# VH-VL binders against q0atu2, part 330

Target 1, 119 residues: q0atu2
Amino acid sequence: MLDKKARIRTSREYRNVFEKGKRLSGRFLIIYYVENALDNNRFGFITNKKIGMAVIRNRIKRQLRAIVREYQGQVKNKHDIVLVARAGIGKSSFEGMEKDYIAIMKKAGLFARNANKID
Short names: E, the ipSAE of ESMFold2; O, the ipSAE of OpenDDE; V2, 0.75 times the mean of E and O plus 0.25 times the DockQ between their complexes.

## First folded at step 16 (VH-VL)

Design b3 (framework fv_ivicentamab_arm2)
Fold by ESMFold2-Fast, scan of step 16:
Formats: sequence, structure tokens, C-alpha cells
Structure b3 (fold): chain C 119 residues (1-119), chain A 119 residues (1-119), chain B 110 residues (1-110)
Amino acid sequence: as target 1 above (119 residues)
Amino acid sequence: EVQLVESGGGLVQPGGSLRLSCAASGFTLSSYGMNWVRQAPGKGLEWVSIIYEGGYTDYASWAKGRFTISRDNSKNTLYLQMNSLRAEDTAVYYCARGSEYEMYYFDLWGQGTLVTVSS
Amino acid sequence: AYDMTQSPSTLSASVGDRVTITCQASQSIDSYLAWYQQKPGKAPKLLIHKASSLESGVPSRFKGSGSGTEFTLTISSLQPDDFATYYCQQYDNYGYPELTFGGGTKVEIK
């Protein structure tokens, strides 16, 4: 669902986010994020075998992409953001994943429309 | 030189209120997760609260409802509003900066300010 | 919240000794553990994060190890500057942090 240019695809790009980025844990998700030198945001998605079989991992990845796409307009520009699904995510609902994503992004200061606005 | 300087500590009666300040220099507070950590005389360290880059907050369970963490970006200053104070709140209160990579371990500390709750 | 237990609570040692401090978590925290040094009347100082990653400027005689529930801080050759209280701190969480410190280990002159 996300434009190709809005996706992190290479191992080198993922490694850069993990090594230089900030980490913030949610209930079902961890994000790693770093400012980039591009005109746009890029997202990466990691679902490891601890989550479950390929069919479950593929469903989770599709749902996370849908959530990210829905909230694209709220994300501060020029960031590389990697979403890592935690082992327990397979037991979560779509709504639970969405709620967790929103909470993490707000805490990270990556949502421009933060209701708890800092001065 | 990066520095945190706490102030506002003092003697307060049980049931009273006190506001602590933490002035930051050499870096921008809003780019970090900022924390309060306390230490009762002769005792160990106890985490109190965090304010995230995005302005959202979390608290130790015992601090919820009584303590409020906040910041003023124009003054580059962190605050802890403490209400309904009890004798067991007597402690040196430290302002602590979460690391640039993870908000939950602390790479810079102020020298602390003593709060004594006694009649 | 994770209970963090440090042992020993007090340790007497001489300059040049190898000192080992243990920190136990009540549940697995992977490697999300930091070590701090605190001298009397001073604020804590970060020594190690992620169980084994030494902070810039911290002497190489300090070494952290461990994963899961058991962690150690080792000082390979104790120096006069190392007499202090040491604290471990877990920072693993699942969305709602309740950061916890160990009870501390005071390293004092024998």
C-alpha cells in the first residue's frame, strides 16, 4: 500500500535505522526512528519467526502497512521509521495494533497533531 | 557543556505541595525523554516520572494523581509538581536525561534538590 | 513491574581486587539493563547500558555481562576512585514503563 519510495528496502538502510535511531517500545510494537536527508518519510516492517507462521506474519505486516498508510498525514516529515512486531502481536486485534502505533508515535513526537502539545 | 540544575526543594508539611524545577543548559530538553528520579536519605534510587519528546507522560504507580511532570520549552526547564506530600516522599529529587537512543536509561543527571516532608 | 535484586548489599575490598556485583531480575529483561556509580553526596553516573555497552570515558576495568534474568558488573582491578555505591536498572517494558533499580551495592575499603 505504501509508495515504493516510502519504504525502507535495503539491509543497509535498515541497519542505519537500528544503529543510529532512537528506540521506543509499545505493547505489541517497537519503533526505531531517525531523521533522514530525503524529502519524505520511509517505513520498514519486521515480523520475525517468534510471531508465528508465515501466514500470520504476512497478515500482521499487511495490517501494519494499512495502519501506517492511514496515519501518514500526521507523521513529521523526513524520518526513517522501522516497526518491529513483538512476539505477542499475533494475539492482538487490528484495533489493538492501531492503538499501540498511535501511542508510540505520539510519545516519540512523530505525530504533528499531538493533543498534549509541548510549548 | 551539558548541565542539569535542580531547584525548589525545601521543607514542606504533610499534605502540602511543592514544585521542583530543573534548568537545562547545553542541549534542548524537548529533544529528549526527561525523567525525575528520587532517593530517600540513605536509601536507593526510585524512578518517578518521564515526559517524552512528544509531551506525553508516564508515572510510577505510586506517583499517579499526586505528581505532575511538565516542561517549558521556551525556558528549557523541566518541572515536577508534587501534591498531597507524605513523609515517605522525603528524598533528594534528581532530574535525569534519557539517552539520545533510549529514553529509559539516564546519561545525564543534575545534582539533586532535597525535599523534606515533616511537621 | 520487575523486582531487581542486587547482591551483595555491601562489599569490602582492597585496591587491586577483582570485584563482582550481581543483579537479578524477577522476569527476563533481555539485555535492557544499565549500571550506575554513585559517590557520597553526588548524583549517579551511567557506566554501562544494554548490559555490556561501556559508556564513553568509563575505564575499561568496568565490564558488564549477562542476559535474561542474571547480570554482573565486574571491576577487574579496583582503584581508589571506585569506592562507591553501584546500582543496576532495568528498562525493558511493554508500553507502560515502571523502571526499577536494584537496591544498590556499596563497595567500601577493607
Scores: ipSAE 0.801, ipTM 0.904, lowest interface PAE 0.8, mean pLDDT 91
Fold by OpenDDE, second read of step 17:
Structure b3 (fold): chain C 119 residues (1-119), chain A 119 residues (1-119), chain B 110 residues (1-110)
Amino acid sequence: as target 1 above (119 residues)
Amino acid sequence: EVQLVESGGGLVQPGGSLRLSCAASGFTLSSYGMNWVRQAPGKGLEWVSIIYEGGYTDYASWAKGRFTISRDNSKNTLYLQMNSLRAEDTAVYYCARGSEYEMYYFDLWGQGTLVTVSS
Amino acid sequence: AYDMTQSPSTLSASVGDRVTITCQASQSIDSYLAWYQQKPGKAPKLLIHKASSLESGVPSRFKGSGSGTEFTLTISSLQPDDFATYYCQQYDNYGYPELTFGGGTKVEIK
């Protein structure tokens, strides 16, 4: 679960990820990721008006959080990861979004190659 | 003892400005997500703004542009700058601490300060 | 923004009664729902978070349940101290929240 410790919450934390992290683009997501000095991962989520109206942005944000929570245990530890939703994500299915997340995380080397959905 | 004490409320004319304060004691305000929530007389609760640990801020859609949340760590005090006040802004304004586990629900509240916007 | 609809808006009950308050979200909020109690002239008090987790010091007669879009707060046996207004609040927002409360349910003496 994404509790307080698992969230990027400060401007400084976000800046650090954007400035020092690596960037990878997927179909629906862009991720910025950098190693942290903690014993846990932290996640941040960015949505903007390009995605659509506020209700859409909120839905996407909720879906991304759900995905991240579901796969949290499969992500390599000690990383700060910011997920930026791309404009087209508003038209994607949850499953499509999930697949994109898995793909991009694998590309980043943050997931095991055989990472699967956790039931 | 852990507590929040709001101040700064009062009568203000439409179009006027007012700055509310919330003094925290018994804990470090900057270690928590801090929020403002208001309640019009006889009405429900309405979230206004949040400031995350480290100073990142966000607002309700209706509050953007007119309200500014901030804090002074040296004074352990939260602020809400309110500009261009309207009659509908009349309310008791509460400062509320986000829980340590999840900063988006509120485990500590002040007793509120009344803001009355009237000509 | 998420719309949170509470029902009923007013509830008349007697001491000892079983009271149920419902909160409906316009979209699924998973279990990110909190319940508050507010008495006249007082600040809200957190009762429950994550839909069903009871805050420390809150009597066990209070029970939260539900997930997704439907939530309930149940008071198994209403006590004199329980007459108050109750609010639900969704917090299904990480990073850039738009937090919303239900309209409230006033539990008053029958």
Scores: ipSAE 0.013, ipTM 0.646, lowest interface PAE 9.4, mean pLDDT 90

Design b30 (framework fv_ivicentamab_arm2)
Fold by ESMFold2-Fast, scan of step 16:
Structure b30 (fold): chain C 119 residues (1-119), chain A 119 residues (1-119), chain B 110 residues (1-110)
Amino acid sequence: as target 1 above (119 residues)
Amino acid sequence: EVQLVESGGGLVQPGGSLRLSCAASGFTLSSYGMNWVRQAPGKGLEWVSIIYEGGYTDYASWAKGRFTISRDNSKNTLYLQMNSLRAEDTAVYYCARGTEYEPYYFDLWGQGTLVTVSS
Amino acid sequence: AYDMTQSPSTLSASVGDRVTITCQASQSIDSYLAWYQQKPGKAPKLLIHKASSLESGVPSRFKGSGSGTEFTLTISSLQPDDFATYYCQQYDNYGYPELTFGGGTKVEIK
């Protein structure tokens, strides 16, 4: 459950992250990220038809929002971050998606020192 | 002037160790994904290793366990520690900078340093 | 990891010629492919990323195209400075990068 202030909402805002942001690929996720001029982080989520049927895409989107929500306190402030689910994500466990998210965020330098280490 | 300068190459015996350095000037090394790429005499390019902006690392499968990439942010310098060297490790080793958008293709290269592994 | 196959391995051409180099990936890499130019004794230089995006300062005679598994680099009117070896590189990865280069195409004077 991310509040409205923490969500990327408009096509223009998504386009800004894709055009100006950095890209980093994981097993099941790609993130695009850029520093913003706000005092908080904002997240966006993209699940396209390559993932599978609407029921699968909706489940994945809910699970990704839950993962982001759980770890939002570990993320360095002032970033717009878009998570793009890769085609293979439908076959992943929740734990698999969570591990992938943590790994990517650590590689990007977006996790604070107090974040849990992935094994 | 944005520049990368490698050093530390030379002649080593099989089974030996060598540490390569790559001094960066004109930019902050820790803000980029930094890579090592090698080229055997008369052969093509081969990716070796990356250190991400966040300080995490990845390696080519054949390099894992023998080579260690690292950086010293205070010296703005990238390193490659090479252990258990083999004749097939003979190559020019290039330091290569990932781009501002993505760490996996390279917009700045050093001039290379030659490593010869021979009895 | 993806195998990257370049053809031809060598190509003889004259100044003013149109030159085409092909790069094939063993599996789809979408458009995550870069092209480099390397002159003898020198480091590679990035020409193109994302299959078709020309780098700043690279002459417009260089053009990249393709997606999926087949890619081309075209030089529309070869100049003396263009005699070099060209490499493609895939950078599509799934968390554990194994970046791979093509074998190279040497463009020689006829």
Scores: ipSAE 0.800, ipTM 0.904, lowest interface PAE 0.7, mean pLDDT 91
Fold by OpenDDE, second read of step 17:
Structure b30 (fold): chain C 119 residues (1-119), chain A 119 residues (1-119), chain B 110 residues (1-110)
Amino acid sequence: as target 1 above (119 residues)
Amino acid sequence: EVQLVESGGGLVQPGGSLRLSCAASGFTLSSYGMNWVRQAPGKGLEWVSIIYEGGYTDYASWAKGRFTISRDNSKNTLYLQMNSLRAEDTAVYYCARGTEYEPYYFDLWGQGTLVTVSS
Amino acid sequence: AYDMTQSPSTLSASVGDRVTITCQASQSIDSYLAWYQQKPGKAPKLLIHKASSLESGVPSRFKGSGSGTEFTLTISSLQPDDFATYYCQQYDNYGYPELTFGGGTKVEIK
């Protein structure tokens, strides 16, 4: 799991990202991102019922948290980032999700310049 | 009024270089994924390059190494640097705006600028 | 890279006719397909995105359908303003795709 400091936890925090942040769509993920006034990044995760049953949604959420945790150290500082799972993500492999995450984060310019990412 | 206006096209010899410009008005260019698309005389459309909102760039396989997409946010202008030009690069070059959240299909186009590569 | 095969390359029709244009992708692109209309000497105009979503201001006689590898653009009743060249475009945004257009379909008056 992500550390508490690295998590978006309140409705107000989520709302701030949605209202003031930028948005970019990947194939399986939509990211909302905005600069924060902290020294660390925070991540949020949203899985809608369109994805499937609760068991599926929870699985997807766990997988996305794992991906975010793995690459957390390479993300530019001072950002709140919300990952919204798209309906088709349930049909994707973990590797597919990871690929989409890496791609969309690059496209958003959220990885550090010297980040070591594999396409 | 929202519009794109290309410029910089003209006659150039094979092996020469040319830089195209695309001036945006009515919207902030850097808030969108911006694309170059070309069309040879009497032929179809061919995607050339994209610069994402975050500044990341990508290119058609045939364009890599010879073409460079960039932007100047202060001028709200998109550029395409073209090097080592060939006769087959002769085309009308369009700048095209990707949609706000999905930059891969284009809801706004310029009028195009003609590039003719000939000895 | 994706290959997009558009057919027919040329289509002759009369006002009032039902017109169908097809695009076939070399591999599944889900619903990430757009349709454009282009008139001579003009830039393309976006008609449809996500295979079936009609852009604002586009007449309802235009309809996009399909998913996976097979897609169609239908004009239910061809109007004089519809004579133009149409292009499909795949934009599968998985990873770093190379965007590709179909070869185009010229709809001309019979």
Scores: ipSAE 0.579, ipTM 0.882, lowest interface PAE 0.8, mean pLDDT 93

Design b31 (framework fv_ivicentamab_arm2; at its last look DockQ between E and O 0.57; V2 from the best seeds 0.72)
Fold by OpenDDE, second read of step 17:
Structure b31 (fold): chain C 119 residues (1-119), chain A 119 residues (1-119), chain B 110 residues (1-110)
Amino acid sequence: as target 1 above (119 residues)
Amino acid sequence: EVQLVESGGGLVQPGGSLRLSCAASGFTLSSYGMNWVRQAPGKGLEWVSIIYEGGYTDYASWAKGRFTISRDNSKNTLYLQMNSLRAEDTAVYYCARGGEYEPYYFDLWGQGTLVTVSS
Amino acid sequence: AYDMTQSPSTLSASVGDRVTITCQASQSIDSYLAWYQQKPGKAPKLLIHKASSLESGVPSRFKGSGSGTEFTLTISSLQPDDFATYYCQQYDNYGYPELTFGGGTKVEIK
């Protein structure tokens, strides 16, 4: 589980990211990202009903959290980042999600220069 | 004043190569997704390529392998390297800036530069 | 790539007329649709993004609507400055872009 301080927790925090952040889309994910005034990054996760049943949505969230944790130390500081799962994510493998996440983060330029990224 | 100015167009023989340039002023090129869009004489608009803020690149399926998008941040300039040119590549080539929040629609365009491929 | 079909290809109208241009996507693109205006010898100009968001400086007589696969651009009262070619453009495409434009609609004077 992500550290509590590394999580977007309030509706206001989410709203700020959606209103002021940039949007990038991938095959399975959409990310919204914006700079924050902190020294750490915060992540949020959104899975809606079009993805599938609650058990599927929870699985997807768990997998996305695992991916974010894996690469957390390689992400540039001072960002709020919200991951929105797309409808097709339920049919994707974990590796597919990971690849999509990495691609989107590269597009956004959110990885540190010395990050060990997988294509 | 915010603007884009394309250059490098001209007459080239089939099989030849050409590099287009797009100089940005009034804003930082690398802070946006930048695109190339072309338009054959009397025809519609066709997207060619994008370079994202993070430096990641994507291409139209027909452009892959022959076209390469790049940028020089120190010169605030966008480039399009075109190889193995064909008659059907004849078009006005525009550089276009992606939107502030999404790089996929184009809120600023250059005047375009004409590329003519003919023997 | 998503196919975008515009209709009509050509439209003749008079000043003051209500003009409607349609754009159809081969797959749902939610609201990720932009409209451009292009005049002869000039670069395109962005009018609308996200299906209905009007760009700054664009007259209010321009209105974008629709979602999913059907979209419309409406000019409530055509002005002399509005005679041009209009293009729609989708920018969903599962984030691996082959950004595609409609074929264009030429609005000419009747």
Scores: ipSAE 0.813, ipTM 0.932, lowest interface PAE 0.5, mean pLDDT 94
Fold by ESMFold2-Fast, scan of step 16:
Structure b31 (fold): chain C 119 residues (1-119), chain A 119 residues (1-119), chain B 110 residues (1-110)
Amino acid sequence: as target 1 above (119 residues)
Amino acid sequence: EVQLVESGGGLVQPGGSLRLSCAASGFTLSSYGMNWVRQAPGKGLEWVSIIYEGGYTDYASWAKGRFTISRDNSKNTLYLQMNSLRAEDTAVYYCARGGEYEPYYFDLWGQGTLVTVSS
Amino acid sequence: AYDMTQSPSTLSASVGDRVTITCQASQSIDSYLAWYQQKPGKAPKLLIHKASSLESGVPSRFKGSGSGTEFTLTISSLQPDDFATYYCQQYDNYGYPELTFGGGTKVEIK
């Protein structure tokens, strides 16, 4: 679970990230990201109906939160980051989602190069 | 005023190597995804490679293993190292800056530098 | 990589004409499509990104439309400096980018 302070909570805050942020595509994930005026990072998660039934979407959201929490110490401070799950994510393994997250965060310049947990 | 200026093109023999440079002014290269795009004489545009804000790279399938994109942040300069050159690599090579929201469309282009691969 | 097909390859037009260029993607690219203008001996210039978002400084006579697999660039009243080659470019990807351009459409003076 991510700390409440580290979560994007309101529609206004999500809208700000989508309107002003940069976008990068991964295999299973898309991130939108923008620097914030706070002293911490905030994360948002979007799983849409294209992914599948509610039970699948809820599992994916839970797994993405776990991945983000595990690597939060590697993320450059003062960013709002929204993860959007792509339609194909339901067929991915946990390891596949984790690998995709690390790759896009490194491309974005939000991750240290040595934060690679993949063998 | 923002500008990109390529250099390093010329005549090279098949199997040879060449390094292209792209000097940026008026903006910081490391804050953008930077690309190389080429155009054979009288032909259309073909994407070659990208270096992301975070320093990671991707290549067109045909370029992988032969071409290397890099940058020197202290010199605000982008490079393309081309090895094992073939006649079909003959083209004008453009340095191109990725867009504000996504690095995969190109909002600023250099003038291009001609590479001719011939015996 | 997605095939991008432009039509026509060449068109002849007069100043004041309405010109339409079509770009077809072999698979859906949502709205991740850019349009460029290139004049002889010059680098391309970005006109439109995200299928319909006009770049600052580009005249309003240029309009992009479409989504999915079919896209159009329309010039509502052709001006002398619009005689050029136009390229579409898709930039939808699934982690490994393989960006592709259309073959180009040359707009010639009639």
Scores: ipSAE 0.804, ipTM 0.907, lowest interface PAE 0.8, mean pLDDT 91
Fold by ESMFold2, look of step 18:
Structure b31 (fold): chain C 119 residues (1-119), chain A 119 residues (1-119), chain B 110 residues (1-110)
Amino acid sequence: as target 1 above (119 residues)
Amino acid sequence: EVQLVESGGGLVQPGGSLRLSCAASGFTLSSYGMNWVRQAPGKGLEWVSIIYEGGYTDYASWAKGRFTISRDNSKNTLYLQMNSLRAEDTAVYYCARGGEYEPYYFDLWGQGTLVTVSS
Amino acid sequence: AYDMTQSPSTLSASVGDRVTITCQASQSIDSYLAWYQQKPGKAPKLLIHKASSLESGVPSRFKGSGSGTEFTLTISSLQPDDFATYYCQQYDNYGYPELTFGGGTKVEIK
């Protein structure tokens, strides 16, 4: 469950992430991220109409929120993070989306625990 | 001031190995995606591998299994371990720093180190 | 496959000329294209990222444009320092990067 403080809410907040943030792509997701001036992380979720009808888009959003909730304790603070569902995400399983999220977040260095040293 | 310096190139026989080094100065290497890019004599540019900020790695398909990218954050140094070398691996090897918004374009380059694979 | 076709391969020009180099992608790469300049015996230098964003310290006579599959680099008034080989490079991907460069365009003195 993501509380109000952990949500990107306004068009201005979303635009800041898209324009100033870093971008990494996966099979099913694109993640944009930027440092914020807060003490906490904020998450946003984008599912455009090319993914499907509202029921499909809402299902995808619920699944992505669940994935983010599961791993949020590992995420370095002070970041605004937007997950953009790619058009092909409807062919993914929950486990496929989860694996994609983990891979992108590891590449981004947004998980605190395994970021260091000679690897 | 901000600089990348490669070393470790030289003449090697087919089937041999070399380790290339790239010393970074003026910036923290682990704050960027770092890449190797090569250029055969008189030819164009070819991407080899990346190590992301988070330490995760990706390779060109032809390099996977033979080449290993790594870094040592305490030495601010990037490495490329090259095994089972072939004549077609003859090239100048550049280390390259990934850009501010995405690690896949290269905003700083070293001067390169020549690897010659010949009998 | 993200093949990049760059043209022309060689371009003869004089100081002061307007020079245009084109790059075509085998499929849409949106705006995820970079341009590099390389002089003989030297490393490449980034000029432009994301099709049209000029890097700091690069002269404003360089302009990138295009999106999708067709991209151009224009030098509005060629200077002696601009005789070099230019490469485009795509960097869109689906989590498994396949970063590819165009074949290069050598800009030489006419």
Scores: ipSAE 0.767, ipTM 0.896, lowest interface PAE 0.9, mean pLDDT 91
ESMFold2 (binder alone), look of step 18: mean pLDDT 92; pTM 0.945
OpenDDE, look of step 18: ipSAE 0.760; ipTM 0.922

Design b32 (framework fv_ivicentamab_arm2)
Fold by ESMFold2-Fast, scan of step 16:
Structure b32 (fold): chain C 119 residues (1-119), chain A 119 residues (1-119), chain B 110 residues (1-110)
Amino acid sequence: as target 1 above (119 residues)
Amino acid sequence: EVQLVESGGGLVQPGGSLRLSCAASGFTLSSYGMNWVRQAPGKGLEWVSIIYEGGYTDYASWAKGRFTISRDNSKNTLYLQMNSLRAEDTAVYYCARGDEYEPYYFDLWGQGTLVTVSS
Amino acid sequence: AYDMTQSPSTLSASVGDRVTITCQASQSIDSYLAWYQQKPGKAPKLLIHKASSLESGVPSRFKGSGSGTEFTLTISSLQPDDFATYYCQQYDNYGYPELTFGGGTKVEIK
């Protein structure tokens, strides 16, 4: 659901974020992030087998993409950001994932707008 | 040497306004989540507000609508605008620096500035 | 928001004593708790974050422990410099923080 330009797609691009980026942990999410040389943000998503069955992992990935898309206008330009779902995320609500995403993006200094109007 | 120095405290009448300043030296203020914490005479600590690296802000529920946190990156200075002051706002106001990755605990504090709200 | 209850409010101790201060959260805060020391007329000083992680320069006689709803700060052999008020602070939040401190524990000379 994100524009193809806003997606991290290749193993090389993911590797760049992991090797050069900063890491922040939330309750259900870990983000890795680095400034890019593009005119836009790009997002990557990782859901590993520790989360649960493929049906659960695919649902989580879709929900995370929906959350990222909803808040993309608040994210500082020119960043590659990879979201890694933690094992416990499968038991979280959508609202729980959304709040964790907002909190971690604020902590990272990646939100460019006041999020107090959005909760 | 890293330090924070508050100023702007004083005596103000109920209903009045006051603007506090916090000058940072030895580090770049905009790279951290910056907080205001207050302490009424002889009482405990109470969190007031935070401004995140990205400029987002959050407030204690009782501070919303009356207090505004801001910063001037060119002056490396944090501010707290306090409006509609009440006797209950009488306190020493500290500015406090959040940790680089967890802005909600405070590894550096200023000396505090006393605000007295009394007729 | 989480209520933070510290006990005791005041304790009297002698140099060399083992001192234990308790902090209880009204609901689980995992390990998102910090401890501060405050001397009269001074700003608080961070001692411990993430319940048990000692800050650089803080003496090893200070130890934090606990998780969930019950936490302790222990001073294994009280020194003259340790007579102060101690505060716990929770920072367990989602998106919209409401940071809260315990009421404080004053450690005074017996």
Scores: ipSAE 0.055, ipTM 0.721, lowest interface PAE 6.0, mean pLDDT 88

Design b33 (framework fv_ivicentamab_arm2)
Fold by ESMFold2-Fast, scan of step 16:
Structure b33 (fold): chain C 119 residues (1-119), chain A 119 residues (1-119), chain B 110 residues (1-110)
Amino acid sequence: as target 1 above (119 residues)
Amino acid sequence: EVQLVESGGGLVQPGGSLRLSCAASGFTLSSYGMNWVRQAPGKGLEWVSIIYEGGYTDYASWAKGRFTISRDNSKNTLYLQMNSLRAEDTAVYYCARGYEYEPYYFDLWGQGTLVTVSS
Amino acid sequence: AYDMTQSPSTLSASVGDRVTITCQASQSIDSYLAWYQQKPGKAPKLLIHKASSLESGVPSRFKGSGSGTEFTLTISSLQPDDFATYYCQQYDNYGYPELTFGGGTKVEIK
């Protein structure tokens, strides 16, 4: 579970990321990201009905939060990042989503440390 | 004043190699997604490769394995190493800067450098 | 990759004409489309991004429209400086970018 201070919560905050942020596309994910004036990172998650039924969308959101949490220590500080799930994500494995996230974050230059350096 | 200047083009035999350079001035190249785009004489535009702000790279399917995009941040210069050249690679090669907030369309172009692959 | 079909390949026009160039994507690209102008011997110049957003310094007579699979570039009052080749470019991708350009439309003097 991500701490409340690490979550983007309001429509105004999401709009700020979409309007002022950079955009990069992955296979299953799109990220929008912008530097913030805070001392921490904040993450937002968007899943739409094109993904599938509510049970699938809720599973995807939970899995994306778990991935973000696992790699949060590697993310450059002071960014607002929104993950938008693409229509095909419902057929992805957890490992597939994780690999896509890592690739996009590396393209963005948002990983301060090597994300593939696991214990 | 922002500018991109390509060099390194010329006549090369099929199977040969060539390295193109693109010198950037007036901005920091590593802060952008940088691209190579080519145009065969009398033909349309064709995307070749991108190096993202984070240093990750992607290539057109036909370029993968033969072409390598790289940059030298200390020289503020972008490169394209071209190997196993074919007649079909004959084109003007442009260095193109991806837009700051979305690196997949190009707001600044160099003048281009002509590569002719012929025996 | 998305096939981008641009039409017509060539069109003849007079100064003051309204010119329309079309671009079709083989599948929906939302609004992720840019338009470029290229003059002989010169590099392309960005005119429009996100289907309809005019680049700074580009004359207001240039207008982009469309979404999904069908897009248009309109020049409402053609000037001598507008005789050039125009290219659309899609930039919607799924992790492996195959950025694709239309075949180009040459706008020539009638």
Scores: ipSAE 0.635, ipTM 0.866, lowest interface PAE 1.2, mean pLDDT 91

